# Designs tried in a protein design chat: VHH binders against Flagellar brake protein YcgR (ycgR). Part 67

Target 1, 263 residues: Flagellar brake protein YcgR (ycgR), of Thauera aminoaromatica (c4kar8)
Amino acid sequence: MAELSTPSPASPAPLDGGRGDELEKFTLRGARQILQLLQDLITHRGLITAHTGGGHSFMTAVLKVDEERGRVVLDPSPDPQANRRALAAPRLTCVTQLDGIRIQFPLVGLGEGQDKGRPALFAPLPAEMLRLQRREFYRLQVPLAHELSCLLKAEDLARKPVEVSARVIDIGAGGVAVVVPTGAAEFVIGGTLPACRLALPDGEPIELDLEVRNLNRQTQRNGTEQLRVGLRFAALPRAADTRIQRYIFKTERALNAKARGGL
Key: E = the ipSAE of ESMFold2; O = the ipSAE of OpenDDE; V2 = 0.75 times the mean of E and O plus 0.25 times the DockQ between their complexes.

## First folded at step 4 (VHH)

Design A7 (from p1s with G105A; framework vhh_7pa5_2; at its last look DockQ between E and O 0.16; V2 from the best seeds 0.00; counts 0 for: pae E 3.2 > 2, grease 25.5 > 24.2, placed apart)
Fold by ESMFold2-Fast, scan of step 4:
Structure A7 (fold): chain B 263 residues (1-263), chain A 121 residues (1-121)
Amino acid sequence: as target 1 above (263 residues)
Amino acid sequence: QVQLVESGGGMVQPGGSLRLSCAASGFTFSSYAMSWVRRAPGKGPEWVSTISDSGGSTSYADSVKGRFTISRDNAKNTLYLQMNSLKPEDTALYYCAKDYYDEWASYFDYWGQGTQVTVSS
């Protein structure tokens, strides 16, 4: 199978709603600019992950941009089941990178056919494409030595308050991802965790509200399960934002210095 | 600057073995899941295998299960693919790819130039 396997439940799928306004300034809508970007993906032989929903995705690439017919032509998956899921999906969310820039675009109305006698998928040209610079999508992978943790104020299955100390695995301008043992607390996508405490190495814990954005269950080699939770900073105070950004850039510079010394 | 450099490809007869390597630099290798992806002649890209950041979890495409083994050496910033019982259908350019997940999507944010594997008698 060519389809990417993701853990259940709530594998990291593209986040669709509630972000339109935040991402508008990074959205490309000009027809000529969209055509040029798709052409650049062809030139650079970009590997595209196409998300079909339900935690399913497959690898593809742009074969051709047919300006005359207003269509993009894509490589089908070598897995027939992935192609059937794609054709049945109301929308594909395609994600890739170009020269370190994150590129995302939707495809609606996917069909199948042939290009020069070769099987192909085709769709109308997307009406929009998202381009994010590193700063907008950058997530610092937190070194284990930093022992960065976040005390989450959540609820258990009986809706009783519980406090869970979660390990922070990545951190960015907009949020953190944490890991917790499966069953430690219940998380609902879109739910808010108030007054959580983020422990940075350089001072008192930062008190902040976190919104649950995604969930991904993973099984470790020893058979234990952990839940990865993506959390967005809600109403982050300016002082907290400054401390978080300072931690990110200081740690990134230290990691880059170590990597250059090792190369 | 992120770089992924594949090596170890070549020509081999059906039933033979090859070991691919990928040297990673410019990022904290031990913090990211890594994958192998291939492109066969006249076909699009196909995901082959993924390994978690710690090496504690692996997954494989059905076409290679039981024949290929993905592994990593975090101390050497190197990813491997041990390929056994090779078939003509395994002929492809093999890419090392860095997995990335953000709050919007999962995808590959970097990949290498690829190393050619040809399985023929």
Scores: ipSAE 0.580, ipTM 0.856, lowest interface PAE 1.8, mean pLDDT 83
Fold by ESMFold2, look of step 5:
Structure A7 (fold): chain B 263 residues (1-263), chain A 121 residues (1-121)
Amino acid sequence: as target 1 above (263 residues)
Amino acid sequence: QVQLVESGGGMVQPGGSLRLSCAASGFTFSSYAMSWVRRAPGKGPEWVSTISDSGGSTSYADSVKGRFTISRDNAKNTLYLQMNSLKPEDTALYYCAKDYYDEWASYFDYWGQGTQVTVSS
């Protein structure tokens, strides 16, 4: 019942990098601004990661902007499976950097074709582009020595409850990322994992609700696959937020001191 | 500021070997996964290999498996790519790239200027 909230769009759909309202001030929607930013990516030879969903991604770059046809032209992957996934995806999330600023934009309606006789991918120009100062979404890379873990209350393929102890690899104001063996549980983007337990070095574990935001498949050195799961804090108690922020501050200060002394 | 400086490229004959290096500064190198990416002439970027922050996990594109070995020395803030049994199709500009991710996506938040590898007879 509560799922039936459909905005009537006269404007572009929100970006999927977080809650759209909170990102609005970083969002470009002017056609001229979008064209200029895409041209800057071409000029600086930006390395773009294009996410196709299901934890899959491929590398690409903007080859050109075809203003007359209102489209952007991208390099295809040398991996045919990546190209098939991209063409099947309802949406690509493209992420890159320009001058230390994260650039993110959606592409919808991807097709294949030729550009100057060479294979290429093309899509309509994005309706929006996100320019994020890194500090707004800072993630502390958790040192292994801290052994941070999070107990996830998830479900298996048969929708039966399972508990997974996952290593926390990063943490920020808005969430954590964890790694689990592939197949340890089924994670659905947008799904909520209630009553998970985050173990910080100081004090007792924090009980918190987590929302699945991102899945990324990774292959380990021995060929074993693992799943990186991006988790947003859904309902973060005030005391828990304070503990998390203090952990981040203390750890960052210690890491910066080592970098100065160790460099 | 973050700096990534690649070196060790050059011209070699097919079947030869090269070792690429990437000197990193301006961040805590040991806290981040690192990748090599390449751009062949007239082609887009191609991911080559990734190594975890500790060096305990590595991964490779199918085109280089068994021939290339990624490694790192966290005490020297240096990333390496040992390239053996080189083929003409390995000719490319090779970039050192810093992996970054959050709960929304992963991407490379910095990369270097690249070092040229040319494999020809």
Scores: ipSAE 0.624, ipTM 0.881, lowest interface PAE 1.5, mean pLDDT 83
Fold by OpenDDE, look of step 5:
Structure A7 (fold): chain B 263 residues (1-263), chain A 121 residues (1-121)
Amino acid sequence: as target 1 above (263 residues)
Amino acid sequence: QVQLVESGGGMVQPGGSLRLSCAASGFTFSSYAMSWVRRAPGKGPEWVSTISDSGGSTSYADSVKGRFTISRDNAKNTLYLQMNSLKPEDTALYYCAKDYYDEWASYFDYWGQGTQVTVSS
């Protein structure tokens, strides 16, 4: 049974991750607000991806909000194994979208039972819900002609240091996605790649630390396998951030101009 | 604005076939993996199939493997699901969903209104 390797979602970064201060303004903690948002997810039939850790996830939806008992009712997976993983997980990270806004919330204390005679998952109401505008996670698809690259300092299976030149396929304020040949290096989700070099067209490469956030093996139509690596900027100097933002902005403008027939 | 519009649903007898289509707009279709998800009455959402951005890789739920085929035409910004040997248990609202992943999470960030598939004698 080929486990539907949904692209091994890196375990969503905890809501309390290193950007705590920046995320606070997007975090709902009010009980009424949380209830309303969950209700909205019901109304709009929100498709929720629940991450159970270890690169595993399943699809669910909010079935009901039980205010009296202070719990949320979720649809279980049709996959019994997914449900077992969910119940064994200390925490679910639920991710969805509503009205163009990414919604993320944790559930802890998951249990199983029945709701109106049908199998259901139960959890206490989330203590917080994160609402993020998509633009904050915007990734520019890098034009192939730009040939952006990132020199990754990684290790092979023998833990020997290797340098891999990776093509950058998308870039945002928070990180990059790159493509590397399969077997070029060993990547571990959550691992840090120190002193990498991001090459932008406007000057010298930017030295930065990268954190591996997700891995996705892709097979091309020609049968060639590639590894897509999602990388977070672990430590980005302000000057580097500015350069990246400038590049994104300039590129977007150019793409938009071209789309309008101006180039 | 991202839009996904499903079509091709209908009522068929067991053993019949349907072909679903999803017209995508508002994003670079060829840059994202796409999926089909279904929701049967009284059940939670079920992942059905995923196809990579280039179409070079496909995956299927065990429940549909060998019967369903996912494909895409990137030039037409269209996703397809060929469904053969349909069973009553395939009755569901079928959604086209856009796969999304970043450094934080993976999820479906957009999906359509769905197209109804009913398999009944």
Scores: ipSAE 0.805, ipTM 0.932, lowest interface PAE 0.6, mean pLDDT 87
ESMFold2 (binder alone), look of step 5: mean pLDDT 81; pTM 0.821
ESMFold2, look of step 9: ipSAE 0.349; ipTM 0.770
ESMFold2 (binder alone), look of step 9: mean pLDDT 81; pTM 0.817
OpenDDE, look of step 9: ipSAE 0.762; ipTM 0.908

Design B100 (from yc9 with K97A Y98D T99R P100L S101Y W102S L103W Q105P D106E; framework vhh_7yz9_2)
Fold by ESMFold2-Fast, scan of step 4:
Structure B100 (fold): chain B 263 residues (1-263), chain A 118 residues (1-118)
Amino acid sequence: as target 1 above (263 residues)
Amino acid sequence: QWQLVESGGGLVQAGGSLRLSCTASGFTVDDYYMGWYRQTAGNEREWVAFITSEGSTTYADSVKGRFTISRDNAKNTVYLQMNSLKPEDTAVYYCAADRLYSWGPEYWGQGTPVTVSS
């Protein structure tokens, strides 16, 4: 799938630590799992963006896993100053992708030396590695022109059933974020909204159950108050999952084409 | 409301020792990587010592064998024991807290000055 923009040496950026609880289930801590994942990066010659802090980064790759010494061997930057920054940093944050899977890991205690007569960087094996399917973390900002809506089945303050047509502001494989006027309905984190209807531009509305994940009250620049509701897809049917993914990828491709055309 | 407060800095003679403390307020240090950095006037802040949430430690080459970093999660505090101090250790020392997936320190202390006389 086409990316929204041309990659740079500083991209992709590391994921925000504020998502810590959500990311924990995708974190590998088993020594054998970590070794296997690093070996997969070597086999596929995965390029790694290593962030050294302060907005600085360089391109590297895992050249070797030294299991006996518990170390990874990394390709140094051709820029001596980048290597100097890396060695002066307490840690690197390494980001890469393998077959559509985002991989992110810290390296602590970087050193330099030689591997078989060539300059190399060395670090202890990471204690944890993040492995995310792109679909687990990606959220498409919905173009206003698409007028995506979701009909929510909720309750009002008196616990009476109410239907609210909410504008979808972002969408991913795992859920949507919608905006509703404050006071339109009551939402409880962890509560389920059954038989809601998600309207995509193409085809019939998708009927699905949504779980409330988060709530955020926002005041717009025009003074209007809105409630942003994060909703998780519960038990999403395969056909619905396929349609949602198709919409996301098709929209990304169109946005990428516009960017290339100078729009 | 998140704070790191350093203490224990001061004037010490070459060959002497100091123990720096860094206490967190408004959050628990348990899941954070903790580090000590230092800065001299006109120079960039440089890393000194690092301790993971699991207790593993790493040191800059200039301080290996002389400095020891430790943590006491029950007291929400990280320490830097500095032995065999040299005039070149003179700096403002900063405590920092870092998340597992962040690309640098998330929280910084205000710094505590250390002056080592010859």
Scores: ipSAE 0.017, ipTM 0.417, lowest interface PAE 7.0, mean pLDDT 80

Design B109 (from yc3 with Y33A S56Y T98D; framework vhh_7yz9_2)
Fold by ESMFold2-Fast, scan of step 4:
Structure B109 (fold): chain B 263 residues (1-263), chain A 118 residues (1-118)
Amino acid sequence: as target 1 above (263 residues)
Amino acid sequence: QWQLVESGGGLVQAGGSLRLSCTASGFTVDDYAMGWYRQTAGNEREWVAFITSEGYTTYADSVKGRFTISRDNAKNTVYLQMNSLKPEDTAVYYCAADYRFGSPLDYWGQGTPVTVSS
């Protein structure tokens, strides 16, 4: 069985599929709750990352909920290849965030057509949606100003040791997500990266072992590729755990205070 | 080790009915969403019907009102009841097991052929 780390609210990576008992309490199955949540995504113009399988995804949004036909209307990708992959896929895994809450749902039976004369993708309403509200599933989106980095000890294409300084884009109690330029190193899901160094503000870098849990290749608007790597803390000492939690708490508080100060 | 075995396909006249079965061995279907897919020569596999571990169902527009998917967890089996069959339903039908919430399909069966004559 494959296991994946719990990703951030903004992370494109799907949640672990094995523990039904843990996810059941966050699963919405009422038709009215599902319709309301989809409408909330429309109202807040929530961007959705739709995974088509094979490490491919595209950005979309819910344009409309058609209750009469039992369908959701989605914004197609400007990339024709992305739309072809989506239509050929047996299902999409849709991941989004609303007010810091992670939302994930499947779409099956994707089709194409028009809505009010404009190209659109259609799918039946999902029978269930996952809405994670608990703090233990929380991941802090790391502010760019903090310049958080993790020095990864990995291998290059020739299996030679290489050190890569990766930017930390999100962090939680169980791990980090980092961005690595394509070709900088090779990663294997389930592989261990020993003695990596996580640089937090205030103090020495934290030396820790990281397990690779997921990989996602993303093409930027300028044509460059970024590899997003999800990494789990394999063996986290109490002192390191305390420092990470303190950083998350402090940063969350500072971001909340800044938002209120702007009013 | 893990296996899905489809059965119940065959030749049927237009307007007839067939019931497909998919039995799992080596794993328990209880925690998996299960789906039926079909493939015609020269085409990609097309999704037909889907059932979650809790019993919620979805269907492709082409089969809505004619096909019914169901599960019997005690028998480790998923069914597809196909009514009012049309020549366009002619295909090889595949059963697939998936992780919860529609993560990528992990396990496929060998397929069972269905031919609908006019």
Scores: ipSAE 0.000, ipTM 0.165, lowest interface PAE 11.6, mean pLDDT 77

Design B110 (from yb5, 14 letters changed; framework vhh_vobarilizumab_d1)
Fold by ESMFold2-Fast, scan of step 4:
Structure B110 (fold): chain B 263 residues (1-263), chain A 118 residues (1-118)
Amino acid sequence: as target 1 above (263 residues)
Amino acid sequence: EVQLVESGGGLVQPGGSLRLSCAASGSIFSDYAMAWYRQAPGKGRELVAFISSGGYTSYADSVKGRFTISRDNAKNTLYLQMNSLRPEDTAVYYCAADRLYSWGPEYWGQGTLVTVSS
């Protein structure tokens, strides 16, 4: 059997399964709870990665909840191919994050039309939503200003060793998610990337082994496509673990302070 | 625990109709999304029809307007009503139970053969 995926609140990839009963206690099925959570996503302008199958996804957002008609209104992709894939898919798997908490839900029966004269996608309200409220699954979204990078040791299409500098988009206790430049390297789910170098602010890069957990080609809101790679810390020395946790806590506190004003 | 058993497959002429049933064992049927997949010889499994735990439905373009998926939670049974059958609908049809945590079904039935031929 393949190894089970480690859940990540900021990862663009859905959970790969095998945790049904363990995750049941985090599943919301109350209509009022579902409506409130969708409204919270609107209020916080939460970006949603919508997976259409075949390793494809696009970035969207909930624009509106139409409670009377029992449907959600979503922002379509500027990429027509992404919208065609979404409309052809029997099911979308939507993944987002709210205050570090991973939220995942299915949408079935996607259609297209207009909302107030603008193109929109419509789907019936989800009957269930997953909300993972555990610190072990927390992921910090890395601020652009930090310019965090990870130097990956991978292989190209000809199996030749290559080094790729990838931008870190989120980080947690168990791993990182990175954006890889188009065509830079080939990745295999379950493969190990040895002796990679994670560059954190304020110090020397951390050398560590990373395991590829997920791969996703994501269409951004500007219409460009990027490869996102989820990487698990395969073996983490105590000193490296301490430094990563310190970075997460320090950055989280700074972000909370900015949200309140008075910096 | 969920165990799925399909029935209703068989030989039918083009333009005919057939109704497939999937009986689920266990009390969790109402909490699962359910789907029908099919696999033609030499091809991969494709999703044909989907129904959420809340009763919302979706169909592959090739069957939209001809097939209808439904569920009876009191009987723990999933149905697929197939109308206006075509030779290209010939396949083994699989019942599947799915949760939002996965990229595909958590449980599969054994499959039932549908042959559309004159």
Scores: ipSAE 0.005, ipTM 0.268, lowest interface PAE 10.4, mean pLDDT 79

Design B70 (framework vhh_7yz9_2)
Fold by ESMFold2-Fast, scan of step 4:
Structure B70 (fold): chain B 263 residues (1-263), chain A 119 residues (1-119)
Amino acid sequence: as target 1 above (263 residues)
Amino acid sequence: QWQLVESGGGLVQAGGSLRLSCTASGSIFSDYAMGWYRQTAGNEREWVAFISSGGYTTYADSVKGRFTISRDNAKNTVYLQMNSLKPEDTAVYYCAADRLYSWGSPEYWGQGTPVTVSS
């Protein structure tokens, strides 16, 4: 079947459900807050990528909120098949961005009709909306050309201290994800790795303490396993935080410039 | 930035035909949905027809079967072919452009071109 295109930077891919416990604090459930956010999307003409499942999505926007009927009015797709897929879907996952803030919400019970003679899609107001107004969980996918690494201070199976140079695959204000060869070290969720060294392209390596948040074993194309480790910055100094954010900002701008030049 | 310039309006007898044209400036015309609205005296503007960037069309019930919307992306032009015209089609016709397919307040409007259908 056809694979969906990656959402644009203004409409990032849907967040994994496994992060639900970390995302609850960013979830709006108050009716007034939800209505205000929807009105902000209307005012700014915010384009929304609506994922219908099965590898399909379409571009829409909130045209209107009907508080009396408890519904949103959405711009239909110009493609009739996209509208049929949306109407058949049990749920839409809507993803957008407003002033750099990621917004994601579900819509259930989609219908079609007209609003003052114009074609429209209708859905009940969402019961929740995710608004990530902080960069704590935003992740930049690190370009391979940067060869970004983090020297981890860990233990092997025999509890002997080892140093492992791990490739950084993503980075955010709150932490990094790294790739470690299987068997190079042992990690325990909640454990602290002291005095690790994060190497950014500019300046000296940043010395910092990392807390293990998650572990994922992936089989690579060559048949070998790699361990992916999610690491949280513990007690991050302001100077280190500034350098990390500067790297993310500069890399995003460089990637955006290359994408624009390639057009 | 964008300017929509309409042409083709005028006086026509009932049962006659007119073709309206709307030429848009701008390098991304092909990414925009284009449409026609009309306004009669004392009424708000009502939509007549839309055409998506991909060529999908939608018509108001009052004109379905009589009007045809089309576009020529190489010329940055959208057309409204009006057949079997009736006196009630008398209105000022407005070209509109927006990135959204169905819109209440288009991003861009033309100046309007009057169409009068005689008895």
Scores: ipSAE 0.032, ipTM 0.519, lowest interface PAE 7.3, mean pLDDT 79

Design B71 (framework vhh_7yz9_2)
Fold by ESMFold2-Fast, scan of step 4:
Structure B71 (fold): chain B 263 residues (1-263), chain A 119 residues (1-119)
Amino acid sequence: as target 1 above (263 residues)
Amino acid sequence: QWQLVESGGGLVQAGGSLRLSCTASGSIFSDYAMGWYRQTAGNEREWVAFISSGGYTTYADSVKGRFTISRDNAKNTVYLQMNSLKPEDTAVYYCAADRGLYSWGPEYWGQGTPVTVSS
């Protein structure tokens, strides 16, 4: 059967970097390595974006690893519809970050039940996990206190030009992810947004052209939905690249210092 | 052009065994992870077993210890060995291919092969 499960345009893009052979060096396959990484996600309260396909995702977390039964226990969404989509999905693609390292793994065979008398989602332990150590895959989760925004030049539902201030939720060497207010603009995968303005705390807004790479309706931990838009830097002057990298490094250092400074 | 063709389904008595095969046409097999899913009337497809491009396997709790997934890259074929079959295993079984960790779900599906387990 051809093309029966083609991902929607809103689904996460595959990792750029060539074939699976190139990503093999970043793939964890040892049972102990997988168990340790999952336990590290529990210890560090790592929030996970679980993609259910069709442009949908929800926020979850690993609650525990049941080594004896060979399964992981996940925090269900407070939105029953998100949980139904997850249970109906043939696979979850789980994406998270730990100490600046991007972690991605599949969960298949999701079921529901109870953990200590509370609703929970269960899945077999993944056979492999991807741990990307390269800086170009690093995405800084932007602190809410920074109020980092990008003024997007887009079109509304009537195809008229609009300017939309979008909150930047993560940033990396190749682009940003933003949250767009509901109904504020229309986006098309592969479309170019010219002359957008990225506001960093350290100076004047950076004018740049952005390409829409993915669209995602994400159900948050509180049950609300957001439109998350992944945007690639289409062309980036050296000075702008330097400012973005400086912001990323400075923020990483500050976050690391806060984690250690709490005694 | 890529197509997945399942075979090996049929009728079997409880406690019996069946081996399902899924052969991929075209040059997709060695790069892809392969899985088996099943669907009963009125229900959504549920995942059964998964094998990565590197040969690592996972199983749904309902079949763990009874079913074994394997692959033969030289034959572009994935297998599901089903032992100790139960009436509850009655379903249409589907083969699926995806890019493993680099994908968000199956990219290609087979047409399905029916399995009926009598009591």
Scores: ipSAE 0.005, ipTM 0.265, lowest interface PAE 10.5, mean pLDDT 79

Design B72 (framework vhh_7yz9_2)
Fold by ESMFold2-Fast, scan of step 4:
Structure B72 (fold): chain B 263 residues (1-263), chain A 119 residues (1-119)
Amino acid sequence: as target 1 above (263 residues)
Amino acid sequence: QWQLVESGGGLVQAGGSLRLSCTASGSIFSDYAMGWYRQTAGNEREWVAFISSGGYTTYADSVKGRFTISRDNAKNTVYLQMNSLKPEDTAVYYCAADRLYSWGEPEDWGQGTPVTVSS
């Protein structure tokens, strides 16, 4: 029995489609449901991490749905190399989040061209979309104002011990996703980082053993790449679990209150 | 939220040059892709050029080789250098901002600056 590893939209390793029975109840296959979800992403201008394979992804968005031609129109990357990788890929795995709900879908047969003179990527409508409303798949997008960080105990390229302060971009019941400064450390999928320190706003840093679950070189909207690392809580003491869940709950509640309050 | 103010429009003779400027306020300019659109009477707005936050550019076929888009993040300003102007370039030019590189409809618009090219 393997524990489900659920990377967020900002953590670019997708969920394994081979878990079909476990994920079937969260899979949308109705044409109307798929069209509605894509329109919701357009309306909210939802940023999508599109995985092109080989540990690479780029940021995109659905610009429109062309129902007559049965295709989606996507925002290309400002980095021409990211677009070339996408076009060469046999499939894109698209990961995003809407109101805290993880959404994942495949795109096959990506092409390029123009939409009314503007550069665009095109793909046939996906036959299925995954929409995960369970707490175990929930990832809180960490507000920048919280300045949440994790001090990682890793190795540099010469295998010497190094401490890296990484910004936590999302957090869930099973782990965190972090942004690591370029060149700061070397990571190996499946490797363990012992005695890392997760800083939460209230109280002492939490000491945790973290397992590297995924690595992604994500091309940002400005064309720069950043290394995003998905980290699993290898062993989580009860007190640490309670503090992490409390942080998630409090932050979620505060974000919901802000959205209702408006400005 | 962006406030975009265009300047540099005017009357110019065919073959001449103009430089349009657009200064942004209210949000962090460097995080946005910037673009120029134009509109002639009775027609919808058409895109002219885009520049990403990282400086990658794209141009409409009608202006490629004649127009150059650039930005100065320290001044929160995007520019459109227009060379070898033709009467058909006559339009109201609009500055636009968006988080996406190549958007269908921009997040924010300027008020527009008129450009008239005489034969």
Scores: ipSAE 0.012, ipTM 0.474, lowest interface PAE 8.5, mean pLDDT 82

